# VH-VL binders against Protein RESPONSE TO ABA AND SALT 1 (RAS1): the designs that were tried, part 45

Target 1, 230 residues: Protein RESPONSE TO ABA AND SALT 1 (RAS1), of Arabidopsis thaliana (Mouse-ear cress) (o04515)
Amino acid sequence: MPNTSSSQSFTIFVDGWLIRHRYFVEQLMCASSLDETNRISLEEQQSLVAQFLSHCLQYYQEKFASVSLAGDNVFTFFCPPWFNSYAKLILWVGDFKPSLVFKLTEVSVADLTRHQKDRISSLKSETRRKEREVMRDFALVQQSVADPPVMLAARRVGAVGMVDGEETDLEEAMEVLKAGMAAAMNNADQLRCSTVGKVVEILTPPQAIKVLRTIGQLHLRLRDRDQERA
Short names: E, the ipSAE of ESMFold2; O, the ipSAE of OpenDDE; V2, 0.75 times the mean of E and O plus 0.25 times the DockQ between their complexes.

## First folded at step 17 (VH-VL; framework fv_ebronucimab)

Design q5 (from q2 with heavy chain S107T; at its last look DockQ between E and O 0.81; V2 from the best seeds 0.82)
Fold by OpenDDE, look of step 17:
Structure q5 (fold): chain C 230 residues (1-230), chain A 122 residues (1-122), chain B 111 residues (1-111)
Amino acid sequence: as target 1 above (230 residues)
Amino acid sequence: EVQLVESGGGLVQPGRSLRLSCAASGFTFDDYAMNWVRQAPGKGLEWVSGISWNSGYTYYADSVQGRFTISRDNGKNSLYLQMNSLRAEDTALYFCAKGDTYYLFETAFDIWGQGTMVTVSS
Amino acid sequence: QSELTQPRSVSGSPGQSVTISCTGTSSDVGYYNYVHWYQQHPGKAPKLLISDVSKRPSGVPDRFSGSKSGNTASLTISGLQAEDEADYYCSSWTSYSTFYVFGTGTDVTVL
């Protein structure tokens, strides 16, 4: 019973977070549409970037807290009810794939310097490597589902019920699985945040604003339930 | 040899300005974010400010926000800290610190200067 | 939070093991693996001792080790030596608003 209350708490958080998110996306849109003459100051650009990054970071920190501290069901985050069907198709370990940021950068910024391109290329390689590591770890966790205690329990649940002690074993196995999944998800989330942050630092503030706008818009699209009706 | 050398410290009155400099050598300066960290006499370390490799991003501690300005000249391998509206609380040994990564975040400070002393006193 | 919490002082005899704790929150130490440790001898600049919770830079003895559990990072000094007498500071990246936070510092004394 306590797991339902914590899940509700995160959902409530997300609702509020989305309101703020829309505001930020609007700000990024405005900032990115300004010509050189009407461009906001460098300081204002930096501030907007920092605020948006902080906003994004808050989402993942709350997610982490929900699962790791409040004990929310980690499985919910692998099929989030707040994602639309499209989002579910592109879901990678609970959210968007970190390396997606590079594609978004390519479509958002046309005037990258050679140095920036080189750094982005390097970062892309690193990010992909880390993605593979996360996937390996995640795969290992998934394989644990086939462990004897879980399998035995699964076989009996459908038949004559669990024998004394088997329920405990199953519960323990499930806790291990949950912990593993939570760890993998956290690693993935950190990679997401890190990748975005690093891309931002490679870019100038005006370039970063364009990329962050695209990222922000994507997040809204992934959560837009109206697209399921079309 | 990788080295950071701070300069520009001194005794100043409250409300005055001071500019610190840090000369970097022995590494590719524009491949690293740079930072200022200070230590008040007999106190702990306090991060003051950081600047990205291309000066695109600057960050400040709340305690110095609006008063201090971090800048760099990659052509001169130099880091600067313009300190305005100095307060007694700004009295500290100021260290120039190099990050061990390209980025401002996810970095440890692997190289430190010896520091330059700033004393703000009436 | 303006600072990570460290014990004010830790002491041990030569050859003993001592541990310094660094306690933050779920938004810094508890969330990130960007916890670093610095050693500072009197009148000297800080020296990077441990990066990213447990990584030892070149030249740092293996008697220094780092770990993290929950919101608390730990620095362990095994085989304590006289030269280890110094101040130790943890640090963590926190956010884009606060950026870096240092610990309160721990004075390690070798008895």
Scores: ipSAE 0.858, ipTM 0.931, lowest interface PAE 0.6, mean pLDDT 92
Fold by ESMFold2, look of step 17:
Structure q5 (fold): chain C 230 residues (1-230), chain A 122 residues (1-122), chain B 111 residues (1-111)
Amino acid sequence: as target 1 above (230 residues)
Amino acid sequence: EVQLVESGGGLVQPGRSLRLSCAASGFTFDDYAMNWVRQAPGKGLEWVSGISWNSGYTYYADSVQGRFTISRDNGKNSLYLQMNSLRAEDTALYFCAKGDTYYLFETAFDIWGQGTMVTVSS
Amino acid sequence: QSELTQPRSVSGSPGQSVTISCTGTSSDVGYYNYVHWYQQHPGKAPKLLISDVSKRPSGVPDRFSGSKSGNTASLTISGLQAEDEADYYCSSWTSYSTFYVFGTGTDVTVL
């Protein structure tokens, strides 16, 4: 049987997922370009929205499984090879920031009602609070690992070498950090999925198709291969 | 006080239609997604259908897909379930339910009506 | 046809603890924290008992607690009382196509 690391297996999954993603973006572009008299039915619009959200959810569910098994490879998910070099400079906890969806909505939808604007404004505040919580929780994990047991052991390794018991303390501290990184990633992804789903539900299906098209197009642009794509 | 009151149940023959209503009070109805849940006599709970705050999204259990239609009238604080092509297995107590969040997904049902009984028999 | 698996019946004496399991898949209970528990007395509507795995709504006694490990959520009733005799259902959100699924239900008997 093939020996595949969790990050290498996920990279293979992403390649297949991106093929399906291009198909869905094409469907969203076609649906959003039709005028009122040629627009696909409301039922078809609702189905396309549900299918695209399900497609996006599959990505994060597979990522969750892979990150949970990552071990040392959890660091790869913070700077993942399936994003191009320029996209990696703007990542937040390994992927787009959840609150980005509000900017994408603003540029994609011109006909928000007052009630929709109020709902989106409230959701935006909630999302930003949760973003801060993800970073605070991870910072607390980093702080607990940097407390005396780890720092004392690391200082001894750097100066002379480890004494009896210190190697076990350092390994335990690194496992706490890896677990904290995996938890931060999973919490961030749950927030990404939750925020997009809530924005879509506030919107009408025609409005949601425009936002999801913009999200889908952005994802393709951030995942194109860099300068080897001559 | 928050209340949900179902009505429109009754005895019908297979193949016929029935329309359930749910009157809501004590909360801002048009901010919340709404749901129908049913319970056959002596059996467990089954989620039937849900509708988003503005009717933009509707979802159905596989068992009722294509036969039932959920709708709402936010001006009347009312939720509806149109049940077509009724079958004996649709016999159940039908509950109207509100979530503890505004949304169809990621919610728990914190307020339930007492239910309205639908009996489908020949 | 989808449903979450629960034991048919669980029993305990007053003051004891009982635990009800709710087993799903890695795509629902194993992935989401949107697992909920409902209590239903005979002839009554269900009542929300636990939301989001472990959160108690206002008015629910602290003897009710919830947890999750892997694909299995658990409801624990510590200090079992006569009024806890009821049916208990779990539920989970699953996907944008199926939405919600309930557990098979567990009859709790107070001996």
Scores: ipSAE 0.800, ipTM 0.906, lowest interface PAE 0.7, mean pLDDT 86
ESMFold2 (binder alone), look of step 17: mean pLDDT 90; pTM 0.933

Design q6 (from q3 with light chain Y96W; at its last look DockQ between E and O 0.57; V2 from the best seeds 0.74)
Fold by OpenDDE, look of step 17:
Structure q6 (fold): chain C 230 residues (1-230), chain A 122 residues (1-122), chain B 111 residues (1-111)
Amino acid sequence: as target 1 above (230 residues)
Amino acid sequence: EVQLVESGGGLVQPGRSLRLSCAASGFTFDDYAMNWVRQAPGKGLEWVSGISWNSGYTYYADSVQGRFTISRDNGKNSLYLQMNSLRAEDTALYFCAKGDTHYLFETAFDVWGQGTMVTVSS
Amino acid sequence: QSELTQPRSVSGSPGQSVTISCTGTSSDVGYYNYVHWYQQHPGKAPKLLISDVSKRPSGVPDRFSGSKSGNTASLTISGLQAEDEADYYCSSWTSWSTFYVFGTGTDVTVL
């Protein structure tokens, strides 16, 4: 019974987070649409970037807290009810793939310097390497589902009942699985945040605002349930 | 050899301004974010400010926000800290610190200067 | 919290093992693996001792090790030597607003 209350808590958090998110996306849109004459100050740009990054970070920190501290079911985050069908198709370890940021950068920024391109290329390679590492770890966790204790339990669930002690073994196995999945998800989330932050740091504030706008808009689209009706 | 050398410290009265400098050598300066960290006498370390490799981003501790300005000249391999409206609480040894990564965040500080002493006293 | 919590002092005899704790929150030490440790001898600049919870930079003896559990990071000094007498600080990146937070510092004394 305690698992339902924590899941509800995160859902409530997300609802509030989305309200703030929409506000930030609007701010980013406004900031990115300004011409050179009406551009907001560098300080204001930096502030907007920092606030948005912090906003995004808060989502993942709360997610982490929900699973690791409050004991929420980690499986929910691999098929989040707050994602639309499209989002579910592009889901990578509980959210968007970190390397997606590079594509979004390419679409959002046309005036990258050579130095920026080189830095982004290097970062892209690193990020992809880390993505593969996360996937390997995740795969290992998934393979553990086929371990004998879990398999035995699974075979018996359809049969006359679990023998004494088998339930405990299954529970233990499930806890190990959950812990592994939580760890993989956390690593993925950190990689997401880190990648975005690093891209931002490579870019100028005006360029970063364009990329963050795109990222923010994407997040809204992934959570928009009305698109399923179209 | 990788080296950071701070300068510009001294005795100043409250409300006055001071500019610190840090000369970097032995590494590609514009590949790294740079930071200022201070240590009050007999106290612990406090992060003060950081600047990205291209000066695109500057960050400050709440304690110095609005009073201090971090800047860099990559052509001169130099980092600066303009300190305005100095307070007694700003009395500290100020260290220039380089990150072990190219980025301002998540990095450890792998190279430190010897520090320059700033004393704010009436 | 403006600082990570460390014990004020830790002492040990030569050859012993000592551990310094660094306690933060679920938003810094508990969330990130970006906990770093610095050693500072009297009158000297800090020196990076451990990065990213457990990574040891070149030149740092293997008797220094780092770990993390929950909201607490730990630095262990095995085979304590006289030269290890120093102040030790942990640090963590926290957020885009606060950036880096240092620990309160621990004075390690070799008896």
Scores: ipSAE 0.872, ipTM 0.943, lowest interface PAE 0.5, mean pLDDT 92
Fold by ESMFold2, look of step 17:
Parts: sequence; C-alpha cells; structure tokens
Structure q6 (fold): chain C 230 residues (1-230), chain A 122 residues (1-122), chain B 111 residues (1-111)
Amino acid sequence: as target 1 above (230 residues)
Amino acid sequence: EVQLVESGGGLVQPGRSLRLSCAASGFTFDDYAMNWVRQAPGKGLEWVSGISWNSGYTYYADSVQGRFTISRDNGKNSLYLQMNSLRAEDTALYFCAKGDTHYLFETAFDVWGQGTMVTVSS
Amino acid sequence: QSELTQPRSVSGSPGQSVTISCTGTSSDVGYYNYVHWYQQHPGKAPKLLISDVSKRPSGVPDRFSGSKSGNTASLTISGLQAEDEADYYCSSWTSWSTFYVFGTGTDVTVL
C-alpha cells in the first residue's frame, strides 16, 4: 500500500485549492473593474472579501495540519515544491513575508485617506516587530541545539564513533529543532493571516477587493510553471 | 480613563423599534472597532453586532440579522444600535464593548459599559 | 455551528485548582481563532480575564491561566479563592466572515 508523505498529501490539496483560487481571482477582477452603473452592492463586496479570506484561511489550516504531521518533512515546507523556482528564492519561512502586503496595498489602491495611511503605517511597524520576533524565537531554538550536547556529540564523531547516549542526545536535539521549525512556520502563517485581515479591515470593501485581487494574482504567478517551461 | 455609557433602553411592545446609544470617552474612538453584547435575564452572554473603525464592515448575530443595524458617528464618539421588529427574545441588558485591539477580529473586550435594559413585552 | 460549549458548573474547595473547558469546531476554536475568557460577578458587567488564549491583562492574578489544544480552550484557576465564585465565559471570533461567539457559561462555586 502506498504511504503518501504529509508534504505530498498537501501538494494534492494545493492542486484543488488552486482551482478555487483562480475562480476567486476572477471574481475579484470582475468586481474591481465594474463601472458605477454595474457596480455590485456593498453587501456583495463584503461577502466576496469574506469568502476570499475564508478560502485563504483554509489553505493555512490545511498547511498547519500537514506541518504538524511532517516529522522530517518539515524541511520541505521551508522550500516547498508547490512554488516555482523563482518564488523559492524570495520565501520567508516557507511563504510570503507578512509585510509584503503593505507594498501590494500601495500599488493596488490610489485613494487611501490620510487616516488609513496612518493606520497602515502603524500596522506595518507592528508587523515588522512581530516578524523579527518569529526569527528571534527560531534562532533561540537553533542555539539550544548547537549548545553543549550537540557539540559534544559532534566532537565525539570527529575523534571516534558515537557512543550510546550521545546518539540519543543528538536525536533528541534534532527533534527539538524540528519542533522549532514547525513552530516558526505556524507562527509565521498566523502572522500572515492576521496581517492581511487587519489590512482588509483598515480598507473599505472596494479598496480591499483591489488588494486581494493583487495578492491572489501574485499567488498564482509564484506557482505558475510558465517560467519553468522555457 | 476609558468609559462607555449606554442609553436608550426601556419597555417596548413587540414589533416596535428602539435605538440604543453608547457614548465613549477616554480613548481615540475612531481608531477602534466597537461591539454590542446582550444578556437576557438569568442567561449567558450573546454577541449581537460589531462595526469596524470606519464602518466599512458590519457583522450581526443570526438572531438579529436583518432587524438590527449597527452604526457609529466618529465625530460624536458614539455607537448606535437600531433595533427594529423587536421580539420578546430580544429582552436583555445591552452592553457596549470596546476591544483591546483596533480590530473586530482577534479582539477581546477589555472595556464594557454598565448596560441599558431593553424589555419587550405586551 | 457557532456555539461554544462549556460545562454548566464547576466546584472546588479553597486552594484547589479547577479547569473550565470551552469546546467548538475548527472554525471557532481552531489554531487561527482567538479565544478569550471573561469573569462576571452577579449584577456586574463582564471583566476580561484572559485574552488571546493565555495572555493575562494587567491586574489579573497569576493564578488564572489559559491554554488551547485542538478545538478546546481551557481556563485554569489555581489556588481557588472565595472571590473567584462567579460566572465564566469563553469567546471567539469564529471566522473573518461570520461573527464573535460566546460560550454557554460556567458557574464556579467555591465550597
């Protein structure tokens, strides 16, 4: 019987999720392009925003479940196969940097009020601080693995083979590292979801539709195989 | 010193309307999402409605959807709840609540008013 | 489904620890949902006790702690005191598209 890894199972999920994603991006493009004569109602705009955010949340909820089962597969989530080659060069903890949304907002909407700009600037500062905390927490995990037990095991291998006890200590240290990688990934994803949700709430529904359209289009481009065909 | 003061409660017959107000002070009102929470006599808490800082997003409990309208006037530091087609089950103490974040989602209610009583009875 | 289930009552003697559960679905008590706890004494407005699963606001004693695992959040009161006799509610923002929900409430009795 085939034994599908958690990263392979998640890749299958992403294939289906991307079909839904293309549909939502199309809906966002249509809603953002309508003139005043055919503009959908504010209630319909709010509903489309909510549906797109729920769709995005589903991706991260399934990712959370997959990362929790990953074991050694957790390393794959830092360089995931469901992103194209160019996207992998710019990933932060396995996906978009949360603060990227602020640049996408700047390029997507032209009519931000001064008050909205001030609120976005404050959120941007908060998000950058939280990004540094994610990296600091992971760095502390890496430091704890590189502390004396790992150094003693590494020196023993260099001079002689490992002895019983040292192998167990090394494997326990590696389990701490894998748990720390999973925690860093989960915390990064939480920050991604939180930051996008907060940006949307600062914006009006028409503005949010434009930003979410841009986010959705970028997601498709970073998973698009067009570049890789050449 | 953050303060929320509700008003507009009273006795009203079923099918009638009532408008609640909440006066806010001691914080930058227009930076915060605001909420209404109710508690029927002898019962638990029920979230009723929430509104984002700029009124761009409004949410309602299923039990009041289509009958109640939340609004705010940031110039007057005031939150409102228009309650139409009132029913006996709407009888409750209505609280105005402020979140510990600026946002509707992820927020906890760190400041509450004392509430205004709404009684719907023939 | 927007109902968060709590036990109707919990009791303990002074100095004992008690735990209150708050159970929902993955859409209302999941990893990406924020869970909060409120204490309400009779005749008073609710008071925020725990925010964001485990954060204590200033002025809340350290005998109150919170956690979340799976679709269940928990409030633990260590070293139960007479003034802890009150009603306790959990709450969550259930999704970006729906609403805020409270739990059914738990009456804590100090024996």
Scores: ipSAE 0.712, ipTM 0.854, lowest interface PAE 1.0, mean pLDDT 84
ESMFold2 (binder alone), look of step 17: mean pLDDT 90; pTM 0.933

Design q7 (from q2 with heavy chain Y59R; at its last look DockQ between E and O 0.76; V2 from the best seeds 0.80)
Fold by OpenDDE, look of step 17:
Structure q7 (fold): chain C 230 residues (1-230), chain A 122 residues (1-122), chain B 111 residues (1-111)
Amino acid sequence: as target 1 above (230 residues)
Amino acid sequence: EVQLVESGGGLVQPGRSLRLSCAASGFTFDDYAMNWVRQAPGKGLEWVSGISWNSGYTRYADSVQGRFTISRDNGKNSLYLQMNSLRAEDTALYFCAKGDTYYLFESAFDIWGQGTMVTVSS
Amino acid sequence: QSELTQPRSVSGSPGQSVTISCTGTSSDVGYYNYVHWYQQHPGKAPKLLISDVSKRPSGVPDRFSGSKSGNTASLTISGLQAEDEADYYCSSWTSYSTFYVFGTGTDVTVL
């Protein structure tokens, strides 16, 4: 039963990660609220951006390690217990949709240059294309559930029991499914990280701080369980 | 022809400053992230610094953080590296390297200069 | 800065295949497909050989191929030629702090 221990480890990680995340969001809020006279240095701004991005990246890296190395159940990440009900509604392959970053950018930054707008538009198109690719791959994995070996096994599980050898076939099929889902999730996570990183590089540090603040706040909202009580 | 040409290298004493330049030609300079990579004599490659296409974002290796400053002039198709507080460990051949995309991350370095030698010695 | 681990040297006879490994961690090579390979002849600048694990730039012979499994990327040189004698470096994007890391380098000798 080694799978329960690894899932617990990621949950513990997330708890610690959230504490740090709140700290970063606060820093981003402070940095974004400063007027021109009290603004932190450019170097400090870039440092804050880099640290926050690294913090976000760490989440996905640990997620990847949990599934791919520790053998955690990938299915848990498609319905994460640490997400609230709202988060579950907007969930795309285990987390927020990468292209959401563009909407958040639009809301957060009002003074984009023409060049920035053009680059963001290009990036948006690319990101959407890649999202479709991820979805195609994911769909193929889902379709594999209907493959004869899995279906036969499923039919028999509800009946008199599995015949000798069928259990192994089902297990193998399940492993293939899990591997496929893990791959799709990893691709999605990479796309999330990549998209945010690219947006940051298109923006000035002050603009980036505003966007990252919004992203950070969103992450907190997605994990806030108190909203379920309202 | 796509080309990068480094200059500004030389012999300097520890604690001194040096400014490297890289002249780019044959491509749209502001479409690509630019980088500095160095190679100490008889050693491997080390990434030093990178700058995004519009100078909006810069990154440095820990070994040079706070001492080096990367900058670019897109109007002059030039990349620069201001090196302050030089150390003996900074002795290396410094390459200008072009990224294959607008972005610093995910970029491979598809074009390299021939490098300029920086020697830091007492 | 942590370097990616490469063998110090690899040798082969003309026409043989050689493979160079590049081992990182689950946070770099194992996580991203941003592994690149560079060839450097003595006294020359590095040349991009493979990008993004397996993409071959224009002008690079098809005898060069890249792959990745787990935390290890591999460069395979098929049909080894005398001109392939060089140093080979892998690189990977790692983090927003460290950014790029290079491998320790591999000296390929053609016997």
Scores: ipSAE 0.829, ipTM 0.911, lowest interface PAE 0.6, mean pLDDT 91
Fold by ESMFold2, look of step 17:
Structure q7 (fold): chain C 230 residues (1-230), chain A 122 residues (1-122), chain B 111 residues (1-111)
Amino acid sequence: as target 1 above (230 residues)
Amino acid sequence: EVQLVESGGGLVQPGRSLRLSCAASGFTFDDYAMNWVRQAPGKGLEWVSGISWNSGYTRYADSVQGRFTISRDNGKNSLYLQMNSLRAEDTALYFCAKGDTYYLFESAFDIWGQGTMVTVSS
Amino acid sequence: QSELTQPRSVSGSPGQSVTISCTGTSSDVGYYNYVHWYQQHPGKAPKLLISDVSKRPSGVPDRFSGSKSGNTASLTISGLQAEDEADYYCSSWTSYSTFYVFGTGTDVTVL
């Protein structure tokens, strides 16, 4: 039986998740638009931030469960059908690069203190280092496919048919590759979640709401199938 | 020397209030999220509350939500826990704890005070 | 109530290895690497022993090690010594709403 059902099930999950996502983005837009006299309390702002982060985290936790069961369809998560066509051109290990959040913060927040700027600068350096580590590990996984014994076995399957022993070697190598790719994607997702969480903690709740609004709106636009219909 | 010193514990009646303090020294207090953890006599550890470096975010265990308020004064290197509507099950040794990173959600607690005892009994 | 399950007690002879389990769910221990271990001697404050699953802070002996597989984190004490007799707690971050939980605690006895 084909291993497409876990990625198809996740696509159905994403549909429901996007309904909830629109609700949260509307709340973030409302909270960020209120003037000083109508602003919701600090406690309510903290709650909205926590709820939105929990909502985003649910997406990645469900993705992790789905990727773990994907089998040969793990590759679909690197170019996912739940992103529109043009969003797929900018993906980094199947989703947005963690350091994108720093640019989104810059365009969303005008009132960073000097202490906040210093903390963000330090976090940006740490995040870029971790991004390089993820890419290094991912490259090592990709190299296992290009190793000569594996490549020769793969070419033989295509040219003549399977030879006893080589069939087992290729199958074992592909399972190692799939597991390595899934692990690399999970490490990337962990870095995404960690980086956003750290940026939020550096910011005040009003500042964080503006950044999370921008993140949420971007998520909608890059998963908006209307552009593909047009 | 990195140090956390709790104070303000004591014997109180149910329904009353108490305010705990934690004095920090030997590190840049302003940079770190801070936490309260408690331990009932003969029992295990329970996380109670945490606060971000600039007080922008506070979190509470379900058991204390709505009754306890965490706060900090970075000018005095001090962490506080206002405990209202105290119950017998709040009886515990209360520890002040610092994270090994700056952030509340990812940190392990690498520096602990020796605790201050709160006893709630009528 | 703590969400993380630990054995109530573990014992071993000096020089043996013991392992303490900490079992959560696929949405906490099984997902995050924010799993930590603490040692607490009687009448003392807890001490951080292992952070982030397997990282050993400066000053912690190398006979303490941590790992994780699936929904279970493990603390291993190699070459058990008398001073290792203490209570041991794991902890994990779980969500932005429930936040931190500690394990139920394990009493280690050195025979």
Scores: ipSAE 0.795, ipTM 0.903, lowest interface PAE 0.8, mean pLDDT 86
ESMFold2 (binder alone), look of step 17: mean pLDDT 92; pTM 0.948

